# Designs tried in a protein design chat: VH-VL binders against Uncharacterized protein C1F7.10. Part 14

Target 1, 238 residues: Uncharacterized protein C1F7.10, of Schizosaccharomyces pombe (q09921)
Amino acid sequence: MIRILVINPNSTVQMTESVKSVLDDCTPPNVQLEYLTCPPEGPKAIECVSDGVRSAAVLMKYFEDHPPQVDAFLVSCYSDHPLVTTLRETYRKPCTGIMQASILTALSLGRKVSVVTTTKRYEPLLTDGIHAMGISDSVFAGIASTGLAPLELDSKPRAEVDALLARTALRAVNEMGADVICLGCAGMTHMAHVLEKAVGPNIPIIDGTKAGVELLASLVRMNLFTSKQGVYQAVGSD
Short names: E, the ipSAE of ESMFold2; O, the ipSAE of OpenDDE; V2, 0.75 times the mean of E and O plus 0.25 times the DockQ between their complexes.

## First folded at step 5 (VH-VL)

Design S63 (framework fv_ifabotuzumab)
Fold by ESMFold2-Fast, scan of step 5:
Structure S63 (fold): chain C 238 residues (1-238), chain A 124 residues (1-124), chain B 107 residues (1-107)
Amino acid sequence: as target 1 above (238 residues)
Amino acid sequence: QVQLVQSGAEVKKPGASVKVSCKASGYTFTGYYMNWVRQAPGQGLEWMGDINPNSGGTNYDEKFQGRVTMTRDTSISTAYMELSRLRSDDTAVYYCARGGYDFWSAYLTPLDYWGQGTTVTVSS
Amino acid sequence: DIQMTQSPSFLSASVGDRVTITCRASQGISSYLAWYQQKPEKAPKRLIYYASSLQSGVPSRFSGSGSGTEFTLTISSLQPEDFATYYCQQWDSYPLTFGQGTKLEIK
């Protein structure tokens, strides 16, 4: 049995339950998923680099006190989260984030990927994170969002948000040139349905939580591990 | 196994208050909203409000605003609904039900599990 | 408030019949619609969510369809235990609202 720890790096319990709901129905064979919500000292949302840093610090302390007994780690936040690289430095076990996993999966299925997300504030952060993976704009169409501020989304009827997401997905395909789309947020099964209905059956929609679990299970089955030479070597040993 | 167990039947005089409890088990109590729905004899379902057990935040139907208070105790996984200034037309079965959609938290489940109901009779 | 209207309010049918209940929303609600079954003196039980997703443990003879403002619950081959009152409910926006109910009785 392969054990994967799915980490919600924010302290919002509902986000963990949402991800669990999606993954429990599609867990790969011979895989057992464990779930962890960042302790309440951590941020309730990861909206900037400093939120990620504070989140990683809280979780590092938690792992010092509660050493994990798993085969791989999935950081379930659609961002370039520092916890991914921190876990790679600390453990030999495979680790990835859902942004990284979804982009790698998308580029196996299409020539030009776009990420559809909810708010405009995430566009520059996600763009920087994807570029940091070495992904060029020749295969990256960009981030498409509804153009709304966070508070505006929370106040709108859900049907209106769905209509905006459908328009956003169509823009990614028809104007930005995407032939494969990644969901820019964790655990939203209904968002996948909305996007699939909007763009039709010829455009794959990638859920990063599902992609991340499948990738990590495959890496473990191949007996692969995080390199301990170079950047991810132990940062020190007493 | 998800289970919601409500407090027993109550008989109240007009003008009194009633407080119904709903004890949750079999899931992470703070991970799901708790809704309150009532049903008058021979009538349909009427939503009263919900509470986010993690934050304590509440949403009430305007019809009950000023008379209803929803609270929770996370240490015992129990939600409460208190309705004040009772009238005879508040006679109903009151249900708690797990669910709701929070776009920001990506919480995606509507009312999926229901308590057994608490009969509240307002009269003498 | 979003008004939910069911039709018919009352339906009589025989075991083995195909039964269809419709639900209309006063404005677009995308797929934010659920269907519930309520037997006499019992709490409601969710059958369908997101307009067409079958709740775990619910028999496959139940199905839902629709989007926007028009929704349908279908029972493909009615069984004795299916005689109950059925409710649709939207969760697109607050306050959450239910249809008035459809009472399904034996013919």
Scores: ipSAE 0.349, ipTM 0.747, lowest interface PAE 4.0, mean pLDDT 89

Design S64 (framework fv_daxdilimab)
Fold by ESMFold2-Fast, scan of step 5:
Structure S64 (fold): chain C 238 residues (1-238), chain A 124 residues (1-124), chain B 110 residues (1-110)
Amino acid sequence: as target 1 above (238 residues)
Amino acid sequence: QVQLQQSGAEVKKPGASVKVSCKASGYTFTSYGISWVRQAPGQGLEWMGWISAYNGNTNYAQKLQGRVTMTIDTSTSTAYMELRSLRSDDTAVYYCARGGYDFWSAYLTPLDYWGRGTLVTVSS
Amino acid sequence: QSALTQPASVSGSPGQSITISCTGTSSDVGGYNYVSWYQQHPGKAPKLMIYYVSNRPSGVSNRFSGSKSGNTASLTISGLQAEDEADYYCSSWDSSSTHVFGGGTKVTVL
């Protein structure tokens, strides 16, 4: 039985429950999923680099007090979250974030990937994170968002948000040249069908939480591990 | 422990207004919205609307739009629901419940904790 | 005034399994995974039993399970007990961020 810890790095319990709802329907064979919400000392949302740093600090302290008994880690935040690299330095076990998992999956299915996300705030952060993976603009179409700030988005009925996301996905395909789309927020797992309906049957829509679970299960089944040679070695560990 | 404590029962005349309070404790008030749901005697549940505890944004049931106002007081972690121009068919138990549109997740949350209810009787 | 359709009543004997259906449209039950189920005993506030179609809150018995197929969600109670006698309401958020309830189902344990 492969045990994967799905980590919500923000302190919002509903985000964890939303992800769990989707993953419970799609758990791979011989896999047990465990869920962790960042303790309440952590940030309620990860909207900037400093939120990610504070989040990672709280979670690593939690792991010191509660050593994890799992085979792999999934960081359920669509960002270049510092917890991913910190877990890779600390443990030999596989670790990925949902951004990295979704992009790797997309590049196996299409020539040009775009990320559809909710707010304009995330566009430069996600672009920087994807470029940091070594992904070139020859295969990356860019980030498409609704253009709205979080407060503006919060003020709208869900039907209007769905319509904005549908138009955003169509823009990614029709204007940006995407032939595959990644969902750019862990919270969007329940909205995949909105994008699927909008862009039609020829464009795969990738849920990074599902992709992350499948990737990690495969890595564990192949007896693979985080390299302890080079960047992910724990400097000063002995 | 999450608790929602509601104000006591009220008797009002037709045409009056009633304001019900819901005091939250055991969680960060501004992280969750508050929904209001009513239930007439022997009838089912009817959703009235929702308010964000973060910014005070509201979403009201169309049937009640124009008669209902929902507000929050973050200093006391209290939500309020005011219903105006009361009619006899507004006689119901009024519940507050935690849930609705969650600002931080940008998703709809279930109504996971409920107040005990406030009976409002409209009689002439 | 209910948007979602539930049977008015369901009955069973102790130890039996019963299922309550909740039928909506593609704009609510069929379109999203926002289905919740609430249990209400006479004179009491509703209690959340199932959310996001199939998830149980802490403290809810695993005898309660939820599922969905197309526009119809279902609540199943296995090993029926006397304490399960109550009214059960389904709900969903719709495409307009409006919360809609079913008419309620009275469960009788014979």
Scores: ipSAE 0.000, ipTM 0.505, lowest interface PAE 11.5, mean pLDDT 86

Design S7 (from O4 with heavy chain A106S; framework fv_olinvacimab)
Fold by ESMFold2-Fast, scan of step 5:
Structure S7 (fold): chain C 238 residues (1-238), chain A 124 residues (1-124), chain B 107 residues (1-107)
Amino acid sequence: as target 1 above (238 residues)
Amino acid sequence: QMQLVQSGAEVKKPGASVKLSCKASGYTFTSYYMHWVRQAPGQRLEWMGEINPSGGSTNYNEKFKSRVTITVDKSASTAYMELSSLRSEDTAVYYCARGGYDFWSSYLTPLDYWGQGTLVTVSS
Amino acid sequence: NFMLTQPPSVSVSPGKTARITCRGDNIGSKSVHWYQQRPGQAPVLVMYYDSDRPSGIPERFSGSNSGNTATLTISGVEAGDEADYYCQVWDSSSDHVFGTGTKVTVL
């Protein structure tokens, strides 16, 4: 049994519940998922670098007081979160984030990846994060935003939201040249089927939370570990 | 459709406590945070605190932490805010407002729906 | 403590553009929301996540946020836009913070 800790780095419990509802229905064989919401001392959202730093500090203090009994860590936030690097320094066990897992999975299946999201505010943030992974625009098609204000997703009819998501996915394929699509937020995992139907059977749609769990399980099965030579070499418990 | 309805005006003397209510309708009560914000006459908006109705977790502004308590009755879709040890400077209009977590953007949503406000007057 | 400072008042003629600033240290890293409040009424959300408009808010309202200053811009200003305007952010240390407020007067 491989034990993976799925970490919501913010203190909003609804985020954890959303991720859990998707993953519990499709847990891989021989894998047990455990869920952790950042303690209430941590930030309710991660909107900037300092929020991420505060989040990581609270969670690392929690792990010092409650040593984790798992085989791998998944940070369930679609961003370049400092907790990933901090966990890699502290533990030998594999650790990844949703963004990194989804992009690496997509590039195993297609030549040009696009990320579908809702707000234009995310376009530069996600672009910078993907470029920071060493991914060039030769294999990155860009971020496709719906243009729909986030609050309107709650007020608009479901059919209208589905139609807009479908048009956004089609734009990523037909205008931006993507041959594989990643969902740009953990909360979008419920909508994968809408994108799949819109783009047809020849374009993979990558759910980062599922990809992260599968990648970590594979790393554990291969008896692989975070390198303790170089930058991730730190004095601490594992 | 979506509506927040607050309890009526209150007059209290210094040292007393006041408990205000905010009844929600038209949305799933447990899916959103409920916030309390006050505004003294001619002054700015001041955030007091919030509650997550799903788990009952609360966060308070440091200024009010020792005196404010926010609770919910999930079956009635009603949030309550109790403020103790009232002072004359607590005279204000008190608002409840809905906020949430946006799963699509991973950000906290703004306060998008507001109650009509409750005037609390503290006088000797 | 995270603090947001707004000018106390802005005067503008009908049909012209009003700009309401909200100043805070590194506010460009925060998501800024804007509320409009008429006398005796509850605040109404008019802008969020820096530049997203709620349904029902006309395209004359726009927003920006960079560095230390966020701005709510109202083009083609109308008499009905006269109100108090408040910016607001969430900060992990200070939680929810409102600006000092700006009274917009249409001449």
Scores: ipSAE 0.508, ipTM 0.814, lowest interface PAE 2.9, mean pLDDT 89

Design S8 (from O4 with heavy chain A106T; framework fv_olinvacimab)
Fold by ESMFold2-Fast, scan of step 5:
Structure S8 (fold): chain C 238 residues (1-238), chain A 124 residues (1-124), chain B 107 residues (1-107)
Amino acid sequence: as target 1 above (238 residues)
Amino acid sequence: QMQLVQSGAEVKKPGASVKLSCKASGYTFTSYYMHWVRQAPGQRLEWMGEINPSGGSTNYNEKFKSRVTITVDKSASTAYMELSSLRSEDTAVYYCARGGYDFWSTYLTPLDYWGQGTLVTVSS
Amino acid sequence: NFMLTQPPSVSVSPGKTARITCRGDNIGSKSVHWYQQRPGQAPVLVMYYDSDRPSGIPERFSGSNSGNTATLTISGVEAGDEADYYCQVWDSSSDHVFGTGTKVTVL
């Protein structure tokens, strides 16, 4: 049995429950998922790099006091979160984030990846995170957003929201040149179905939360580990 | 239609406690945080605290933490804010407001719906 | 603790553009929201996530946020825009922080 700890790095429990609802319906065989919400001392949201640093500090302190009994770690936020690298420095066990997992999965299936999201505000943040992975614009088509503000999800009819998501995915394919699409979120199963229907059978749609779990399970199954030579070398205590 | 309806004005003496209510309608009460914000006459808006109706967890502004208690009655879709050891400086309009989370960014959403406000006057 | 400073007042003629600033250290890294408060009324959200408009808010309202300054811009100002405006952010150490408020007067 492979045990994976799915970590919500913010202290908002509803975000953990959203991720859990996606994964509980599609847990891989021989995998046991455990869920952790950042303790309440941590930030309720991760809006900038310093929030991510505070989040990582609280979680690392939590792991010192409660040593994790798992085989791998998944950081479940669609961003370049410092917890990923701090876990890699601290543990030999595999660790990834859902953004990183989805992009790597996409580039194994297509030549030009785009990320679909709802608001334009997230475009520069996600772009910076993807570029930080060493991904160039030769294989990254950019972020496609609906322009739909989050509060409009409650006020607009579902059919209008679905139509906006469909048009955004089609724009990513037809105008931006994407041949594979990543969902820019941690827990929206409905969106994947809308995008799949819109772009047709020739364009893979990648859910980073599912991709992250599958990637980690495969790394554990292959007996692979975070390199302890160089940058992620273990930081021993005195 | 989303709506927050607050209890009526209160007049209290120094040292007393006041408990205000905020009744929500038109949305799933447990899917959003409920915030309390006050505004003294001619002053800025000041955040007092929040509650997550799902589970009842609270977080308070350190300035008010020793005197404020926020609770919910899920069956009535109502949030409450009790402020104890009242001082004349606590004279203010008290608002409840809804806030949430955005799964796309994992950011907190703004305070998007507000109650009409409750005037609390503390005088001897 | 984190502080947001706004000018106390802004005067603008009908049909012209009002600009309301909100200053805070590295505020460009935060999500800025704006509320409009008319006399005797509760605040109303008019702008969020720096530049997103809620349903029902006219196109003449726009926002920006960069460096140490966020700005709410109201073009083609109408008499009904006369109100107090507050910026607001969430900060992991200070929680929800409101600006000092700006009274917009339409003359």
Scores: ipSAE 0.440, ipTM 0.780, lowest interface PAE 3.4, mean pLDDT 88

Design S9 (from O4 with heavy chain A106G; framework fv_olinvacimab)
Fold by ESMFold2-Fast, scan of step 5:
Structure S9 (fold): chain C 238 residues (1-238), chain A 124 residues (1-124), chain B 107 residues (1-107)
Amino acid sequence: as target 1 above (238 residues)
Amino acid sequence: QMQLVQSGAEVKKPGASVKLSCKASGYTFTSYYMHWVRQAPGQRLEWMGEINPSGGSTNYNEKFKSRVTITVDKSASTAYMELSSLRSEDTAVYYCARGGYDFWSGYLTPLDYWGQGTLVTVSS
Amino acid sequence: NFMLTQPPSVSVSPGKTARITCRGDNIGSKSVHWYQQRPGQAPVLVMYYDSDRPSGIPERFSGSNSGNTATLTISGVEAGDEADYYCQVWDSSSDHVFGTGTKVTVL
């Protein structure tokens, strides 16, 4: 049995429940998922690097006080979160974030990946995070945003929202040159269906939460580990 | 179709408490945070606190933390804000407002729907 | 505590451009939202996540956010744009913070 800790790095419990609803229906064989919401003293949202740093500090202190008994870690937020690198430095066990997992999965299936998201604010933030992975624009088509606030997704008629999501996905394919799309979100399986219907059967749509679990399970099954030679070397080693 | 309807104006004496209500309709009440924001005459907007109706968890502005209590009645889709030990400087319009979180990246959303406001006058 | 400072007033002639600044330490790292408030009314969201517009807000409203200053820009100003404008952010230490407010007068 492979044990994976799925970490919501913000303190909003509904985010954890959303991720759980997706993953519990799609858990791989011989994998047990455990879920952790950041303790309440941590930030309820991660909007910038400093929020991520505060989040990581609370979670690392929690792990010092409650050593995790798992085989791998999944950081369940679609961003370049500092907890990923902090966990890699601290533990030998495999660790990834859902953004990183989705991009690497996409590049195994397509030549040019795009991420579909909601707000224009995410465009430079996600672009910087993807570039930080060493991904060049020769294989990265860019971020396609709907321009709608998440609040508007609830208030507008479902058909209007679905049409806008469909147009955004089609723009990624037809105008930006993507042949594979990553969902820029966690825990929204029904949105994947809307995009799949819009772009047709020849364009894979990657759910980063599912990709992250599958990647980590495969790394553990292969007996692979976070390198302890160089950058991720254990802190405080004598 | 979505709206927040607040209780009527209140006149209170110094040292009393006031409890205001905010009834939500047209959306899933437990999916969004409810915020309370006040504005004294001619002054800026000032965030007082919030509640997550799903679990009842609250966060308060440190300025009001000792005197403010926010609660919900999920069956009535109504949020309440009680402010105790009233002072003359608590004379203000009090707004409830809906906020949320973005499941796409865990960002907090702006305050998109506001109640009409409730005037609280503290007079001796 | 995190603080957002706005100029108390901005005067602009009809058809010209109004720029309302919101200053905060490293505000460029935060998502900024803007509200318009007319006398006797509740605030209305006019800009969110730095530069996204809600449905119904005309394209002459735009936003930016970089370094220590966020800006709401209203081009082709109309008399109906007279109002108080407030910026707002969430900060992990200070929670939700509103700016000091700017009264826009169209002269």
Scores: ipSAE 0.389, ipTM 0.772, lowest interface PAE 3.5, mean pLDDT 89

## First folded at step 6 (VH-VL; framework fv_olinvacimab)

Design A1 (from O4 with heavy chain L108M T109R; at its last look DockQ between E and O 0.01; V2 from the best seeds 0.00; counts 0 for: pae O 11.4 > 2, placed apart)
Fold by OpenDDE, look of step 6:
Order: structure tokens, then C-alpha cells, then sequence
Structure A1 (fold): chain C 238 residues (1-238), chain A 124 residues (1-124), chain B 107 residues (1-107)
């Protein structure tokens, strides 16, 4: 049995429940998912880089007191979340974020990847994160934002949200040239069908949470681990 | 294929030291942890320690920490285990074993390949 | 110290099913590995991550782990399955821990 810890770096339990409701229905064989909500000392919602840093610190402290007993880590935040790097540095266990997982998965399916996200503010942040992966603009079509705040995904009228999602997805395809779309927010998992309906059956829509679980499971099954030679090498192992 | 070939049997007196070798072949030596496990006659397996051949980092069973030293020669793809201050109760078969991949956690540390074992006899 | 307890022996007739248990506090939260050791031979990994089989291990071998007990199940037992079996986990306080071992005898 492969145990994957799905970490919500937000201290909002409802976000965990949202992800859980989706993943529990599509968990791969021989995989057991465990869920962790960031302790209340962390941010309720990550809206900036500093929130991510704080979140990571809180969670790493948590792990000191509660050593993780899992085979892999999934950071359920669509960002270049510092927890991903920190976990990779600390453990040999495979670790990935949902952003990273979605991008890698997308590149296995197409050659022009776009991310549909919420606020325009996230466009440069996510772009930098994706570039930090070594992904060039030759295969990255860019970020398409809906203009919605993350919390508005659930608070605004559903018809309005769906319309915005559809429009944004179409923009990614028709204007940005994307042939694969990644959901750029963990909160969008249940909205994939809206994008699919809008762009048609020929464009894969990647959910990073699902992609992350599958990727991590495969890595564990292959007996692979985070490299300890380069950036994630243990201190004192020079 | 993957093989771990250990050095030959040893006979030692109490208080002496013994250094065993384990030569690895068939895989990238530095990519896997090497473990040492012993088994006294009719007894259970007992983990002694491990080493990451890449960086040389080691972890030891607290029981042996003061007496055991595990090292590697990367150029020879060989791991070594030295046990000092030998006692009669150290009489056992000593195994080297490759960690499948050591994930450095509570999980994922299977020993997927084992050497043939080396008998160490400690007697007056 | 973390401990793993196994029954000293399990006897089984050919073709029947042998179940070897490994007990430890909350062992279900750990990954359990199993090793087979035939007389005079080195141990061989026969199960890892509770229920995953290494290549070359027949499907007759299966594993489970929940609560305080992990179980290695050998269906259709053959004479060649006669061996000592050890469970193993990693624990933060004890590092690698092996079970007490179970001698499986094929009658």
C-alpha cells in the first residue's frame, strides 16, 4: 500500500474536504491518501508569497513534532510553494506540488500548456514558478486568469463563475494557442467539466491534485526518490 | 544482475576488531543505501546500521553505535563494516543488504538484495 | 523501543494457506516489509510496502497491514515455502526493526 500525504497548506479545513471529496473517488489502486490541514497558526488562505512561507514554516514545525509516516507528499497548493522545496530537502520521499504535477502531466499530452487560474495577480507568480521548473515559453502558453478571487469561486453565482471559466478557457485555446489546460487552483477541481464543455473534447484538462497523486504513486512504485546530490542534498554530505 | 559478495568467515578473540567487506555489482553503487544486519545462531535478524554511499552519511543502531563503523569505497563499489571490542555474543552471521531505495523516512526502507553472509566467531 | 512480535511457528499442509502475523503498536501506520529466509540462506525480500511483491515473487504471496497487525499470506503453500519469515519496519525511535520471526513448516 502506497501512502500519500495530501497537504493543504491552508489552515482552512473546508479546502481539505473539497480536495478529499474529489480524490477519494478516484484514488488509484493500492494507494491510500492521508490528508493534512495546515495548523491554525498558518494562513487561512494563501494569497501571497509570504503566506506560503509562513505556511511552510508552520507545517515543517508540525512535522518535527509529528514525523510523517507516508511514502510521498503532495502539496495541494497551485503555486511554487516553498513547502515543496523544503520537503524535498528534508526527506528522500517523492514530493510534488499540484502545479508541478499538472505541468509535467500536461507536457506529456500536448506542447502548448496554459494554466487557467483565478486572479490576475497570480499570473506573474505562477509564470515565475513554472519558469523555475525549467519550462520555457516554447511549450508554455501562459496563464489565463478569470479575474475571480479564490473565494469567489464558491460565493458568486454559479452561472457567473461558469461563464467566466468558459470564457477564460476559450481564451487560453483560441488566443494563447494552448492545446492543454491546467487548472490553476485547487479549488477548481470540481469545475473541470465547465472547461471541458467550453473548449471541446480535444483539449485535455489537467487537475493537479489527481495528477499529483498518480505521479507520486508511480514514483513510489518505481522505488524512486528525491535526488540528494544537488539542490536537495543533505547538509553536511559534501 | 545485482550481487552483493561478502568477505570470508572470521575467527576473532574477545576484545579484537573485525572488518567485513561487501562488494556490490550490477547496479549503481552510490544510488542505494547499504545496510548491515546480523543474525546470531538461532536468533532473529538484527539491524546494525546503514550508509549512503553517495555522501558517506551513516545511521547506526544505538546498540552498536559505539563499536560499529560503516564505510564505503566508491571506486571499488565496496561497503565495509568494522565491529570493535568483540564479545562472544557478537558471534553471528553478518549480512550486507541493499536498501531498495532508502526514502529516509518511517517508510520505504526495504532491503531488496542481500549478501551471502559472513560468519564471525568470537571465542577465547 | 518499538517491537514487532510474530508467532514462533506456523504449520501448514501443502496447498493450504499460511498466514503469518506481525504485531506492533499502530503498525498499520507504517510500511511493513517481509523477508523469507530458508535454512542456511540469506534473507530474501518477499513483500514490501505492506502488499507489494518484488519481481519474481509469486502471486501466492500477499500482504496486508492495518491496525496493530500486518499479515503475510501464502496461499497454495509449497514445500519450498518452508522458511523463517521476518517482518520489518522503520521506526523513528528504533530505526530498522525486525520481527521475532516465524518458522513456517510445511507438513
Amino acid sequence: as target 1 above (238 residues)
Amino acid sequence: QMQLVQSGAEVKKPGASVKLSCKASGYTFTSYYMHWVRQAPGQRLEWMGEINPSGGSTNYNEKFKSRVTITVDKSASTAYMELSSLRSEDTAVYYCARGGYDFWSAYMRPLDYWGQGTLVTVSS
Amino acid sequence: NFMLTQPPSVSVSPGKTARITCRGDNIGSKSVHWYQQRPGQAPVLVMYYDSDRPSGIPERFSGSNSGNTATLTISGVEAGDEADYYCQVWDSSSDHVFGTGTKVTVL
Scores: ipSAE 0.007, ipTM 0.495, lowest interface PAE 11.4, mean pLDDT 91
Fold by ESMFold2, look of step 6:
Structure A1 (fold): chain C 238 residues (1-238), chain A 124 residues (1-124), chain B 107 residues (1-107)
Amino acid sequence: as target 1 above (238 residues)
Amino acid sequence: QMQLVQSGAEVKKPGASVKLSCKASGYTFTSYYMHWVRQAPGQRLEWMGEINPSGGSTNYNEKFKSRVTITVDKSASTAYMELSSLRSEDTAVYYCARGGYDFWSAYMRPLDYWGQGTLVTVSS
Amino acid sequence: NFMLTQPPSVSVSPGKTARITCRGDNIGSKSVHWYQQRPGQAPVLVMYYDSDRPSGIPERFSGSNSGNTATLTISGVEAGDEADYYCQVWDSSSDHVFGTGTKVTVL
């Protein structure tokens, strides 16, 4: 049984429950998912780099007190979260985040990846995070967002939000040149289905949460591990 | 029509407690956090704390943590704030305001709707 | 604790532009919200997530946030814009923090 720890790095329990609701029905064979929400002293949201640092610090202290008994780690935050690299330094076990997993999966399937997300606020920070992976604009088509202010999206019926996301996905394909799409909203299976119907059968739609679980499971099955040569060589712990 | 309607003005003596109410209507009460914010005469707004009505979890400003209790009655769509050991410095207008976690952006929401405010006067 | 400082007052002539600053250490990394409070009334949200405008707020209200300064800009000011204005952020260590407030006076 492959045990994967799915970590919500913010302290908002409802986000963990949202991710769990998506994954419960699509867990790979011989995989057991365990879920962790950042302890209450951690930040309720990750809005900037310093929030990520505080989140990682709280979680690393938690792991000192509660050593994880798992085969792999998935950081469930669609961002360049520092917990990913911190876990890689600390543990030999495979570790990735849902943003990283979605992009790597997309580049195995298509020539130009776009991320479809709900709001424009993500675009600069998410673009920087993807570029920090060494992903250039030669294979990254950019971020497509609905363009509506977040409170307008919150006040609209789900059907109107879905229609707008469908049009946004079509823009990513028809105007930005994407041939593969990553969903920038973790844990929303219904939205993935809406995008699939909108762009048709020739465009893969990737949910980073599902992709992350499958990637980690495959790494564990291949008996692969986090490199302990170079930047992930842990000093005094590995 | 969305509304946050607060209880009426209170006059209290030092050392007493006060319990204020905030009745919500026109939206799903359990989908948003309720916040309490106060404003002493001529001074800035000051955040006191919040409650998630769906699970009842609370977070308080450290300044008030020992004296404030925020609760909800989900069946009445009403939030309450109780402040104990009142001092003259607690004389202020107390507001409830809607906020929480923005599921669509994954950021903390602004306080997008406010009650009318309740004046609490603490005098001996 | 994270602190937000605003000028105590800004005077502006009708039709001109008011700029209300909110200073905090690396505030450019935070989501900044702005509230308008008329005398004797509850605050009203006029800007959020730095530059997003709630429905019903005129387009002459705009916002920016970079470095150590967030700014609420009101172009073409009208007498009805005379009010106190507060910035606000959520900070992971200090939670919800309001600025010191700025009284805008329209001469």
Scores: ipSAE 0.382, ipTM 0.780, lowest interface PAE 4.0, mean pLDDT 90
ESMFold2 (binder alone), look of step 6: mean pLDDT 91; pTM 0.937

